# Designs tried in a protein design chat: VHH binders against o26223. Part 40

Target 1, 191 residues: o26223
Amino acid sequence: MKLLWTSQHIKVTVHIDGKVSKMDVLEAIKTRRSIRKYQDREVPEELIDKILDAAMCGPSAVDERPWHFIVVRNREMLEKIPEVHPYGAMVKDAPVAIIVCCDSSLEKIPGFWVQDCSIASQNILLAAHSLGLGAVWTGVYPLEDRVEGIRRLFSIPEHVIPFSVIPLGYPAENPGTRDLFDPDRIHLEKW
Below, E stands for the ipSAE of ESMFold2; O stands for the ipSAE of OpenDDE; V2 stands for 0.75 times the mean of E and O plus 0.25 times the DockQ between their complexes.

## First folded at step 3 (VHH)

Design g27 (framework vhh_7nfr_2; at its last look DockQ between E and O 0.32; V2 from the best seeds 0.00; counts 0 for: pae E 8.0 > 2)
Fold by ESMFold2-Fast, scan of step 3:
Structure g27 (fold): chain B 191 residues (1-191), chain A 125 residues (1-125)
Amino acid sequence: as target 1 above (191 residues)
Amino acid sequence: QVQLQESGGGLVQPGGSLRLSCAASGFTFDDYAMSWVRQAPGEGREWVSSISWNSGYIYYADSVKGRFTIARDNVKNTLYLLMDSLKSDDTAVYYCATPGDYESYLSQTDAFDIWGQGTQVTVSS
């Protein structure tokens, strides 16, 4: 086997109001913030496609990849989400939302679909940030009222579980960056 | 151990001014955005203002825009709120706060962690 390594590092390109900035992976992870205020601007389908491609690139238990995604752009539907999600008020003001779902028929090992869908949700947040968008993860599973509300609203089958609702758009807020590094949580060799 | 100590409150007449201070210790103050929140008797917490770690981004609630100024001194680990043209509706206990559960994916019931006892501001003739 002859492997050719083309490059050590690929910088992510971010589009901000027609300008291009480059963000490396560590910078993207450290500067991503939850964004709940959005500009009155449409998000191009091409960016949503890139975000969903990134969402599906995460690791999954026994490679079960149980995730499915609903892309919601319809204003009437977005405005109904706060009725079934108490902390989803910002969703009605977003140009688009992604609902991350688990198809339980694809589950190969019990319980790990939660981790799989968490990974997909975080990848959506990071990909959105890298593309100049803002997003926020609003939790659905395991709160049964939210699960059933979202399922009913979007006609989701009983074998499919809505996991998270992620509104996204061009950010209309810019929260400060956090430094959360805590060396007391790192143990060398033993606890 | 995170410690926030608010001071500078008091009784003031309508149209008066106060300067609130928050002394921070037990964490790397210059790495965090900081906020002021207030709570009037019998009411919930209301966000007042936020400032980024480097003072590059500053935000105000609509009720205080043009009257209050938030500032920070990263050398002294101190957050300030300069309050001008005070109104009776500004009467509350004022707390300085860290970002708290702002990154919560479950709920944002309280986006700010409050560590101190606050400082009482009373605007009354």
Scores: ipSAE 0.260, ipTM 0.683, lowest interface PAE 2.4, mean pLDDT 83
Fold by ESMFold2, look of step 4:
Structure g27 (fold): chain B 191 residues (1-191), chain A 125 residues (1-125)
Amino acid sequence: as target 1 above (191 residues)
Amino acid sequence: QVQLQESGGGLVQPGGSLRLSCAASGFTFDDYAMSWVRQAPGEGREWVSSISWNSGYIYYADSVKGRFTIARDNVKNTLYLLMDSLKSDDTAVYYCATPGDYESYLSQTDAFDIWGQGTQVTVSS
């Protein structure tokens, strides 16, 4: 197995049989890293469709599926997001971003939409990774200034809550994997 | 090589002032929000302040609000913390850091990917 990488490219792992293989779910979870540097390369609509399909496969409280997604490719709009998001500077360099929103009119049980949108957001990250893309979750909710800024920028109605902004693209960095397992976080039977 | 290097710590009397600096190199500094985090002896890390990439958003912990000022100079790739009206419970090692896998103005200390070596601030009592 031979790794091909540069400072401008993701490390590419080729399996011993020389064929591109489907990534195992545990491998995807363990190897996904936040990616903030992207190649100057368009992301095909077909990949965004696959990512959003995966986002909608998550469980939700009483199957309420409160999520909506705004796909942003417009350069001017991507460049405006950092003006209202303190940690969103990399969005201006992304070929595309997905805004995960909650439509409160779809909520069936109060108080669980945050979990629902969190599940959708994580599925976006994992699906992007499995397709050879890099992404990062930038938090919007519950930070009032960010919620208002994103709502105003994208004309989001008051009953819809922007939850996260996820820029994505073909990665231009490889931060490597981390071993974060900590047995002290595991409690058997009781605290 | 990606590095953050703090300086400007020292011994100061209660009510005194210090200016901390954090020099950044090896990455595009003005693409990142920056934070100050401190750790007193025998205690966990405490988030102090954060500043957005363009200084448009600035946040402080309640314990330092009104006394500390965060700033950045994106031409010099330097983060600052101006500390006024220092108290004995401000005694700590001060670190500059940038966010990890969760991009928020407030995060747990284990959410930062890049850390400096720290600079000691000691307020005489």
Scores: ipSAE 0.013, ipTM 0.487, lowest interface PAE 8.0, mean pLDDT 85
Fold by OpenDDE, look of step 4:
Structure g27 (fold): chain B 191 residues (1-191), chain A 125 residues (1-125)
Amino acid sequence: as target 1 above (191 residues)
Amino acid sequence: QVQLQESGGGLVQPGGSLRLSCAASGFTFDDYAMSWVRQAPGEGREWVSSISWNSGYIYYADSVKGRFTIARDNVKNTLYLLMDSLKSDDTAVYYCATPGDYESYLSQTDAFDIWGQGTQVTVSS
């Protein structure tokens, strides 16, 4: 039986109007998509504040909370990010981007900062989506050229490591939803 | 709506060449890294190649390195795959794809969004 991969037309329900439809956490997780096209519309500071609040609510190793956030609205700087990030072209079209960084001086246990900053980054994406915004995680760490590029561009100190660049904006695309559940990835009691 | 339409596939003998094209519409093409993935009969999807938005970064699967060339024309909104020295193992449906969630440009076959019907490539004597 040739499982015809039916091109599931993911109906992305584009919630058009500014009504922040309250979605529960499972809905946010299940319906979130990477958004790389944005409207020519500014994101209110209030929404950014809410997103950053969410970003800081995640757990971290031994509560080290090593994260810092650079909020970038300057058009010139947004336009420069793609020059040092080969997959960050959409950043130039976003009204705002958040750069998630780790301050290594805040680490209590070496190496867990990657998990901490990942949690923060994911919370940014979920929060953005729940607020009617689109976002995408563009990886910086651990690619040295990207890390150094972002560092130089934003004059980030050596002890601070840029981790991700997340452009945000009102979505101008609807990629639909995906069913990513795979029971083969679930193991009961043992591998 | 995102649309990708693949073309250029066909029947070719081992050692032959094909050029695939992917016409993109419904999104800002030059904002996206693009990829080729393929699926052989009875097999899962396999990542083939990726190219950054500005063509500054190009990646290939080991199975196609030295034989395939990915390229793009951002003015024409078109992705290309030049396939040389084709082998029987290259027989598959070839899809043009965009990244799904997160940065999935390297061998994450299940993270790609496939929008087109693909183009059949058959390498046989």
Scores: ipSAE 0.016, ipTM 0.326, lowest interface PAE 7.2, mean pLDDT 86
ESMFold2 (binder alone), look of step 4: mean pLDDT 79; pTM 0.808

Design g28 (framework vhh_7nfr_2)
Fold by ESMFold2-Fast, scan of step 3:
Structure g28 (fold): chain B 191 residues (1-191), chain A 125 residues (1-125)
Amino acid sequence: as target 1 above (191 residues)
Amino acid sequence: QVQLQESGGGLVQPGGSLRLSCAASGFTFDDYAMSWVRQAPGEGREWVSSISWNSGSTYYADSVKGRFTIARDNVKNTLYLLMDSLKSDDTAVYYCATPGDYESYLSQTDAFDIWGQGTQVTVSS
């Protein structure tokens, strides 16, 4: 039943211009920060749909696109995440979280699903930021205790691997931006 | 704002034990994971151990696993490192650390802010 609702929401999202943003891509990349404090304010489904649309637009090894997403809004379920994720305390205070998963049955080339799910996770963070939201990537894979904890909590099948848990909401903090450009890491023509 | 004061170091014989303490103030201690980091003379900082905000999870560097125990008292706003079977290579200044203003997808175990002067541990005969 939730699959039918998800399909309808995806269709609505592709009809809405998800590229409308008040910042350009470079600005979004440079100013995005991990946000762990959220306002007590609902995130509209329309914004979640835009974020998930962006998540699925990343490059994927041999175009396998193995990602699946669980959207968690239920307060009781959000409050249980810190029990199985030792650094997920902020998730209990978020209005919503997205769990990025790999469906191993969709793998065309072994091992590259990690890069694929990393790309999807970063796209979620970046899209959330561009829409005025804050988010943080909390790592699950490859830590086996976290993988099994999240799997058990959300009834995730054995062939599906939970990769990351990303709480998001309207930010209740502003950490500012970092200046991390290091020209010593750039080599011209050769090492 | 954040203040961390380490204590409990000293000179100890190989195979001996020490208990380090870190008194925390200026922030909501029980909302944050805490870590111990050490620095030997002429070396960079190395992570030793971390504990989650609620003591539900503890992590140790391979070099100290089985010998050190990290603990916290959220009522007293104090972090502890119980050090057993000390070796000469444990000689270092020990710092307690908070999560930094950083971008970690692993969470608090890979980036740290140090606020105090540390406590010197010397393991020697």
Scores: ipSAE 0.221, ipTM 0.635, lowest interface PAE 2.5, mean pLDDT 83

Design g29 (framework vhh_7nfr_2)
Fold by ESMFold2-Fast, scan of step 3:
Structure g29 (fold): chain B 191 residues (1-191), chain A 125 residues (1-125)
Amino acid sequence: as target 1 above (191 residues)
Amino acid sequence: QVQLQESGGGLVQPGGSLRLSCAASGFTFDDYAMSWVRQAPGEGREWVSSISWNSGSRYYADSVKGRFTIARDNVKNTLYLLMDSLKSDDTAVYYCATPGDYESYLSQTDAFDIWGQGTQVTVSS
């Protein structure tokens, strides 16, 4: 349950040594890491709203935008996710999780919803990082047991496909950053 | 601080068996899926096997399926790789790994964080 939020101005900030700074897009992309350990702190609703606004701004095939989101804060429900998602143990300790779903009734071109929901999932990770939070993408689709487990647990209709479960919170770990640039993967003019 | 300590490698003949162990400390072991990755001389890292936090799901690279078994003991914070019918192509340094970035059933080697020095497995006559 939510009311309409109409803010069009998003301030991207990080907190370093008690100071607020702006993280540019390249910095956010390069420094984002999967975070599986969270502080025992509530994530404000306003930050979730900003993350979901960013998630919906991704490109989609023929502008179908098939994504729907379930925001889970109920501790009992979060604790049940690992029972249907074997790689989601950390979700039980997160203050909140977002389930990214595809509403197949919004699908205009077969199969591209996977890319659409992947884009929405990555935008959630980047937006969370830019706001000083940590998150991790745990995969649901295309694993049928997980899809049906999550569907049953959250009363998701048959025409809606759960795609990913993304726990998030204030990070309780700092894995550092990676240096992944590999020029051998870049081919000029032809393979 | 996360610490992973691999052990159990050695020199074995083709068709032999080894059991690798990885002792984990500095994090809540039972919250993480765990993996084995290996690196042969002059080669890149190759994913070998993964196990979910509760042992309910196990995945294997095609090159080792049917010969290797991954297991874990969450009470002892230890990951195992049981290696049967070893071949010369299994010669590599073996590392246990935590998920580095994205966690999935079809994990890439670059998705894993390696913390230890690994354990050397050499299969030769």
Scores: ipSAE 0.006, ipTM 0.351, lowest interface PAE 10.9, mean pLDDT 83

Design g3 (framework vhh_7nfr_2)
Fold by ESMFold2-Fast, scan of step 3:
Structure g3 (fold): chain B 191 residues (1-191), chain A 125 residues (1-125)
Amino acid sequence: as target 1 above (191 residues)
Amino acid sequence: QVQLQESGGGLVQPGGSLRLSCAASGFTFDDYAMSWVRQAPGEGREWVSSISWNSGSIYYADSVKGRFTIARDNVKNTLYLLMDSLKSDDTAVYYCATPGDYESYYSQTDAFDIWGQGTQVTVSS
């Protein structure tokens, strides 16, 4: 049990499991599912730091690494996200959300920031899963109303583009895993 | 258990109208965006319309824009599709669906996890 302090929660006492289940990369990729139901339980700051470290390790076009992240724990702010994101109803019930943003001033090659931020978003989902958390990617860019709604809600500067909103928490659902291998989509040597 | 039950289909003349309903149970309907998808004879599935959980965002396929209206009643857990000025091209089985693993207003039939039994709409002279 450790006493944690955040700007969103002045004083929080949480228990950290003290155990990390080992999951290899292929297992993590194959068993990750979108999780939209969360336990009423805070996510330790230490785990968020690990997730963001993983997010920043993704490849980016000409190593531009244009991503910035907003960590949202404030309940009132989380409850407002569904007002500007029509598919984000689950965010109001999440203990925390990460908003993945592109700082356009860091962009070195036009347009590739979308791929860069997609990679960062997927790394967040995989890292969360590997740490025993559940998460879901809710799309923001390229939907102009969502981009501007999220920008206004979080005071995001004009040169920064919100890309995705990823709520996460300890999962309160277990949808199982998918078996999606389709050999008809694999072409040897030519189409 | 999640259940979606479509109704309201039938045979109608070109230029006519129909009202489709989808009764939802087994999940918190208010928390989900809902969609209508159709499948014409011998064709693949085609997205028709989507509505957000609060009705604040509504999207239509270009083929139905101006003729169809999607609506929902969160108190009754029911999704509606009001179809006006029906054309022979609208002949299909209509399904209501929820989004799957990736949520988008793009025409992504692979994004829909939950499908109802469907209701047949036939537009014929």
Scores: ipSAE 0.000, ipTM 0.320, lowest interface PAE 11.9, mean pLDDT 83

Design g30 (framework vhh_7nfr_2)
Fold by ESMFold2-Fast, scan of step 3:
Structure g30 (fold): chain B 191 residues (1-191), chain A 125 residues (1-125)
Amino acid sequence: as target 1 above (191 residues)
Amino acid sequence: QVQLQESGGGLVQPGGSLRLSCAASGFTFDDYAMSWVRQAPGEGREWVSSISWNSGSYYYADSVKGRFTIARDNVKNTLYLLMDSLKSDDTAVYYCATPGDYESYLSQTDAFDIWGQGTQVTVSS
């Protein structure tokens, strides 16, 4: 017999583990959904720090890592985003939003910053989901009117390109799980 | 039509220095990051260095770091590579390039778009 714990000790361990959401990577990827409705509840700074740490750990072409982030908690600023982003109406109701930007002065190769900022954006979505939050990627680049609208609203300099606006918060909706595996999209050895 | 013309190569002794130039035309040079890649006889292409459009960021291969300096002049549409402390292993044809694939340049250097004939650098004593 290898079990040395009393039923009381086992129960305490199970209780602690039950409170710690241990979502593995595949579960996080498969269960993440776009969330557009948020509870009226603030997101702790510590969770934003963890999300941004994860965002900066993404792969980047020639390791250029051109991403910069603006964290917006000011209600008046969040309420102005829909004025320059017609599909960003949900941002005004979020407790916080992250604007993913490319600092073109950090770009080492032309054009790959789009992939770099996409990777950072997806990592924000996955990290938020793994921490019990909901988020949605609202597109800014390459839509010129949105790029310039967001630039003016947040005083972003000309060499910096706003890429995405990601509102996040504790979810107030649950859209459920999707089964999207399609074996007809997998080709062995050649098309 | 993109045109890149490399120059400045030649024969130099170990420990010597060379300055390579790449004259660019046919595109808005100051909107693009630029790179140097090289190819030694019998070897694949090796990425050497990259510089951002505004000279704000530089990157160097470990084999040349501390010895080579990349620079650009956006008024003259010219890319430079200043090569110090040259070694026999630096012997190659040097090309200026626009970037290619997202993956590692050390294993995927053929993804770079090469437009010119290159400039031969030979380090020999």
Scores: ipSAE 0.000, ipTM 0.093, lowest interface PAE 17.6, mean pLDDT 80

Design g31 (framework vhh_7nfr_2)
Fold by ESMFold2-Fast, scan of step 3:
Structure g31 (fold): chain B 191 residues (1-191), chain A 125 residues (1-125)
Amino acid sequence: as target 1 above (191 residues)
Amino acid sequence: QVQLQESGGGLVQPGGSLRLSCAASGFTFDDYAMHWVRQAPGEGREWVSGISWNSGSIYYADSVKGRFTIARDNVKNTLYLLMDSLKSDDTAVYYCATPGDYESYLSQTDAFDIWGQGTQVTVSS
């Protein structure tokens, strides 16, 4: 066995409901899990603002930053999401959801908006986790029926593409930790 | 080391009921989400239902929603599928499975690991 990867830790301090929580960046990445069950508890707007700030700090192709976000707290609207997203049943029980969108008018390099919005989506998941929340990325793009369903439900313009729906809340489950490191996927110098 | 053994299948009439069981050993069962997947003759695998490690998140395929109930007993290391109002289209070999990708951002992936031989369910008159 040859171990080539070591843990490098950067101390991160986050504030949750006036309390200070410390989580190493590598710990946050390795312990984040998809959370689909939420407590019946409101998520403060301050935390949503922090999550969206973090989402916008990701890299993007030629710094195009094409992402836009719809924050959904309205219970009626949350309850309608599963009608147009067949695997979004958990959304109706979430206190809030974020819809990540791409404004195609901001695209500078064709096609890279998918990577850009993927980065924003993952940053939402990591930021939520770091703040004591749970979230899950439910895919929309490139599934035509989901894209059009979400577009119509939220009156999204034709030049804007809904990319993902991310419900979030205080977690009501703990799926545990994964060990995914596979050294056979690492090639030195050549394939 | 993972061992999953399905049981409880059989021949039933349309509208009948069955209870499938999956006995798990060789791993820490209560640390894993568990799934039921099925495969009809000549067809690919179809995901049926999933349950998180603590039963806090439960999901069903649209084809079985309202008719099937998934449950788990972490003390007995056993997964269950309670099947009501069975239809001929439910005829398949049923497997319990560990998640290949509980972290799917697409959700409801068919990337599951099966370890047992499955249990045959036949619904016919």
Scores: ipSAE 0.214, ipTM 0.627, lowest interface PAE 2.6, mean pLDDT 84

Design g32 (framework vhh_7nfr_2; at its last look DockQ between E and O 0.33; V2 from the best seeds 0.00; counts 0 for: pae O 11.6 > 2)
Fold by ESMFold2-Fast, scan of step 3:
Structure g32 (fold): chain B 191 residues (1-191), chain A 125 residues (1-125)
Amino acid sequence: as target 1 above (191 residues)
Amino acid sequence: QVQLQESGGGLVQPGGSLRLSCAASGFTFDDYAMSWVRQAPGEGREWVSSISWNSGSIWYADSVKGRFTIARDNVKNTLYLLMDSLKSDDTAVYYCATPGDYESYLSQTDAFDIWGQGTQVTVSS
């Protein structure tokens, strides 16, 4: 029963059996897990659109919003990602991947695009989870070999920096929920 | 230096039960998630189960859900795998392992750090 919550900030999750459940924001954040095993099922374009809408809603330094996204569904292209990303083996088994990029021509303040693209990446993970999908963030920037490999593979221009590769799909694993709260990392008033 | 020593394997009939143990030393066991991984002859390694540092989160492979139970004793620095309703397909060498960073956005593989020799489980008539 704990899979359904109601509030003004209702998140709707479509389950593998076609059922719809609702979760609030805190539940989504606390129950999201990295998912690397996917069902052999297509992800509807409507869900990708919702995920990308959420990705663009994050805060951004001086509102520069430097993010661009490449949506990859082509099987041949997905199968080539592990060749340029050592820890991207799961991508070839995913029905779709999103590449988060920074368009450096949109930078208003140097260096903060990394935080901006991190926020967008996390929003993709949370939105996917809220919609009944699983995803994992595989890091690209600042590892030069991965940046250049992904750039070449997807014909990304020199002024655009690939930041992360996020495969996603309907989950084929259920790692459960984590208990990570550590009060020793909280300091009141001073260190 | 990390040391993991598995024990408790053996020959059992289908439908039987075994309890595997893994004695850990050389590191702060209480700070680490722990896993069981198995390898059948001629096959790759297969993840079986994982447990967080405080037992607050537990995961199972679909092939063993409802039959196996993972547990840990942080006072004794010991990891356990209770195996019920064993099938011939469960025949493998079982290793306990420190898992990779499953939530890492930088690195993760299906590989685990295996330190011990494992314990053989054989399910046959």
Scores: ipSAE 0.315, ipTM 0.724, lowest interface PAE 1.8, mean pLDDT 84
Fold by ESMFold2, look of step 4:
Formats: structure tokens, C-alpha cells, sequence
Structure g32 (fold): chain B 191 residues (1-191), chain A 125 residues (1-125)
């Protein structure tokens, strides 16, 4: 145990330090916001690697891990995404985007790949936030026009299903946090 | 704060035309895709059309494809729906909508957080 002395008349006892500057997981979950404006600043490959590592840490149905990821940094390709995704305009301004895909040949239990890819997508958002980045999940599946548009643009084979497009970068906005807790959604023992 | 106000509804005969407008305020209009959604009395809401922030992508429900045209003016912060060849099953209150909460990852009918007050369109013989 180590003691910290203030010069004031109040003494404070502080427990022995470990590493105490990391973002708590509950803080990350509560403070993550969808970020659609990015600085003109590169995202290092090292951070993308950490984000994708986190994406693959999620559980999946019977451990099927059906996900694949396309990392897009090419400016011309990023600028084409809004042509096929009506709500993906911010992608053109992002330094990088990650496309989360399902390889249906890896599916072991039919229909659970959507949950699996959703878990991977949310992990990307949280990991980016913890690294000082901002991101937003733009939905692709199950909207067939968006699925086919992204598949065509990135030469994705028919058995692979693009699920989401996640642009990310250092944030150029701060929408703040919101208090969304609703006790009426909580039921004890029964409905 | 954020507001959407529709106008231009009215009574029209089958085969007629109307132009709806939606005035937007309280947010940066050209950051957002915009949509039209309609609701007949006693029925659920039905997505009609969407347009991307720069008008580069436009989508229509099958029920209105070829008859309706969505457009936007980002200088005037206004969304439009040009309705041609109207028929009785187009009778509804028409709303403009946008993702207002912006934690939504999917923008379709019932996925929008911000809705206008609506404007009534009635197609009657």
C-alpha cells in the first residue's frame, strides 16, 4: 500500500498502483457514440489490427466464427460506397472502413450468422472507441439492394454476404453521451 | 430543436398529381439521408422512398416505383415528393423522416427517430 500526501489538511491513502489509465468496459459501452465526421488523419495499421483482433474475440453460434473483414483505405473505393448505400455518405470522408462479411460456407447452424456478425460489428465499435477513434455501423444486410451493391463493388463472391460497413477515423465531432436507461424495460421474475 | 414540417397534401382525383414538401430545421440537413413514409387510418406505417444526402442514391417502394419521384434541395433544407398517377390506395398521411437518434444502423420505415407532423393526401373519385 502506498500513501499520497496532499499539502492540505486532508490525508489520502491510495492503494498500490497497477495500470489505472485504461478505459473501463462499462465506460466504453456507455460513452461510445456513432461518429460520422472524421479528422483528415491516418489511422495506423496497428490500430486496425487491434480492432480486428477484438472483432474476432466475440462468441459465435457453436464457435462457427463465420466472419470475414475487408479493410478499405483506397480513396476511390471509399468514395464509391455512398453510390450503393443511401445512408453511408460519411464513408467518403473516412480514412478507412471495415466491411464485415459472412462466409456462408463456415456456417454450422443455419441463420445464426447474423447474430455472429452483429457481435463482431459491435466489438469493432467498442474497440475503436477505446483506442480514441470514432466509428459508425452502417447497415447492409438484410437489404438486398445494399448487399448486391457492396458485393459488386468489392468483388465479393455469391456465398459471402456483406453484413455491415463501418467507417472509422479520429473523431471531428462530439455528440456527447445520452442517458437511455429505461426501468420499464426490466421485468423481475415474469413479464 | 430538430423539426420536420410537411406540406402540400390535399384532395385529388385518381390519376392526378401532387407535390409534397418537407421543411427541415435544427440540424445539418445535408449530412442526412431523408425518407418519406405514409400511414393510412388504422394501418401500419409504410416506407415510400429514400434519398441520400447528395441525391446520388434514390430508393422506392415497389408500390410507388415509376409514379413517385423523391428530390431534395440542400440549399433550402427541403425534401420533396412528386406524386403522379395517384390511385386510391395512395390515400394516407405522408411523413418525412430522418434518423434523429443516429445510433440507428438501419434506416427504413419504423427505423427513423425524427418524424414530421404529416400531411394528408386523399385520392377520391
Amino acid sequence: as target 1 above (191 residues)
Amino acid sequence: QVQLQESGGGLVQPGGSLRLSCAASGFTFDDYAMSWVRQAPGEGREWVSSISWNSGSIWYADSVKGRFTIARDNVKNTLYLLMDSLKSDDTAVYYCATPGDYESYLSQTDAFDIWGQGTQVTVSS
Scores: ipSAE 0.094, ipTM 0.470, lowest interface PAE 3.8, mean pLDDT 84
Fold by OpenDDE, look of step 4:
Structure g32 (fold): chain B 191 residues (1-191), chain A 125 residues (1-125)
Amino acid sequence: as target 1 above (191 residues)
Amino acid sequence: QVQLQESGGGLVQPGGSLRLSCAASGFTFDDYAMSWVRQAPGEGREWVSSISWNSGSIWYADSVKGRFTIARDNVKNTLYLLMDSLKSDDTAVYYCATPGDYESYLSQTDAFDIWGQGTQVTVSS
C-alpha cells in the first residue's frame, strides 16, 4: 500500500551575502541545492572547521570513522582537479575544496566505508548550506580513473581511497525551487 | 535558460556509423562537463560517455568503449558523439546532458540534467 502525500514545491533560498543562516535540520535538508558558481571571496577557516566538525559527527559502521579530509586552497591544485575529474569544472572557480577519503586501515567491516564517507560528505553539504555557503558533491569513487587521478594529484597513499571532491564557496547562483517528494516511492509495511 | 538540442540521429544498418551533435546555449558551456545518455524503448536511461570541460578527461561505458568517441568544441558550444560499428542494442534516444545536483555512481542515470528532446538512433537491418 502506497502512502498518499501531496507533493509541494520547495523554495530554495541561497544566502549570497555571506551571513550564517539559522535554519533547522529539516529546512537545511529541504532547501539545500548543489552550487557550482562561487563568488570571488575567500571562505574563512572558521567556517571550514565547523564544516569538518559536522563531517565527523555522522555515524559509521561499528564507529570505525574511517574518514580523512584534505582541505585544498592552493589555486594551482584546484585548477588541476578538472583535469582528472570530468564533472569537476567548478572546482577551478571555488576558493576551497574538501576531498573526503577513506583510510582502509581503519575499516573494521569491509565495504561500509562507502556509507560512512557518504554520510560525512552529506554532512559537509548540509553544514555548508547552513553557514551560507554553497557546495556540490562530485563523486570520485568508485570510478577508477577518477580515484587514480585524484590519488596521483594529491599523493594519496594506496591504502587511502579518495571518495568525493566537494568544492565550497559563497554562492554566485540561486537555483530555483524543486519538488522531489514522490509518494510512489513510499511503501507501507511491504513492497 | 539552459538549452540543449541534439541532432544527427537516424536509421542505420548494423556496422554503420553516425555522428550526433548537441548544440548548447543559455549557460557557459566550458564551465561544465558534458555527457551523453541514452534510453532504449522500455528500458531505463543509460550513461554512455562523459567529457571534461577542456576535454582533458574522457570516459565511456563499457558497452560503447572502442566504438564511440565523444568530443566537444567550446568555441561552437557543441558536443559530439561519433558512433562506429553500431549494433542493434545501440538503438535508443540519445540525449546530451549536464551534471545533476547529485552525482551518484550507484545510480548514474539520475545524476544528469536532460534539457533536450533527444535524437533517435535506430540500428536495424
Scores: ipSAE 0.006, ipTM 0.232, lowest interface PAE 11.6, mean pLDDT 85
ESMFold2 (binder alone), look of step 4: mean pLDDT 79; pTM 0.802

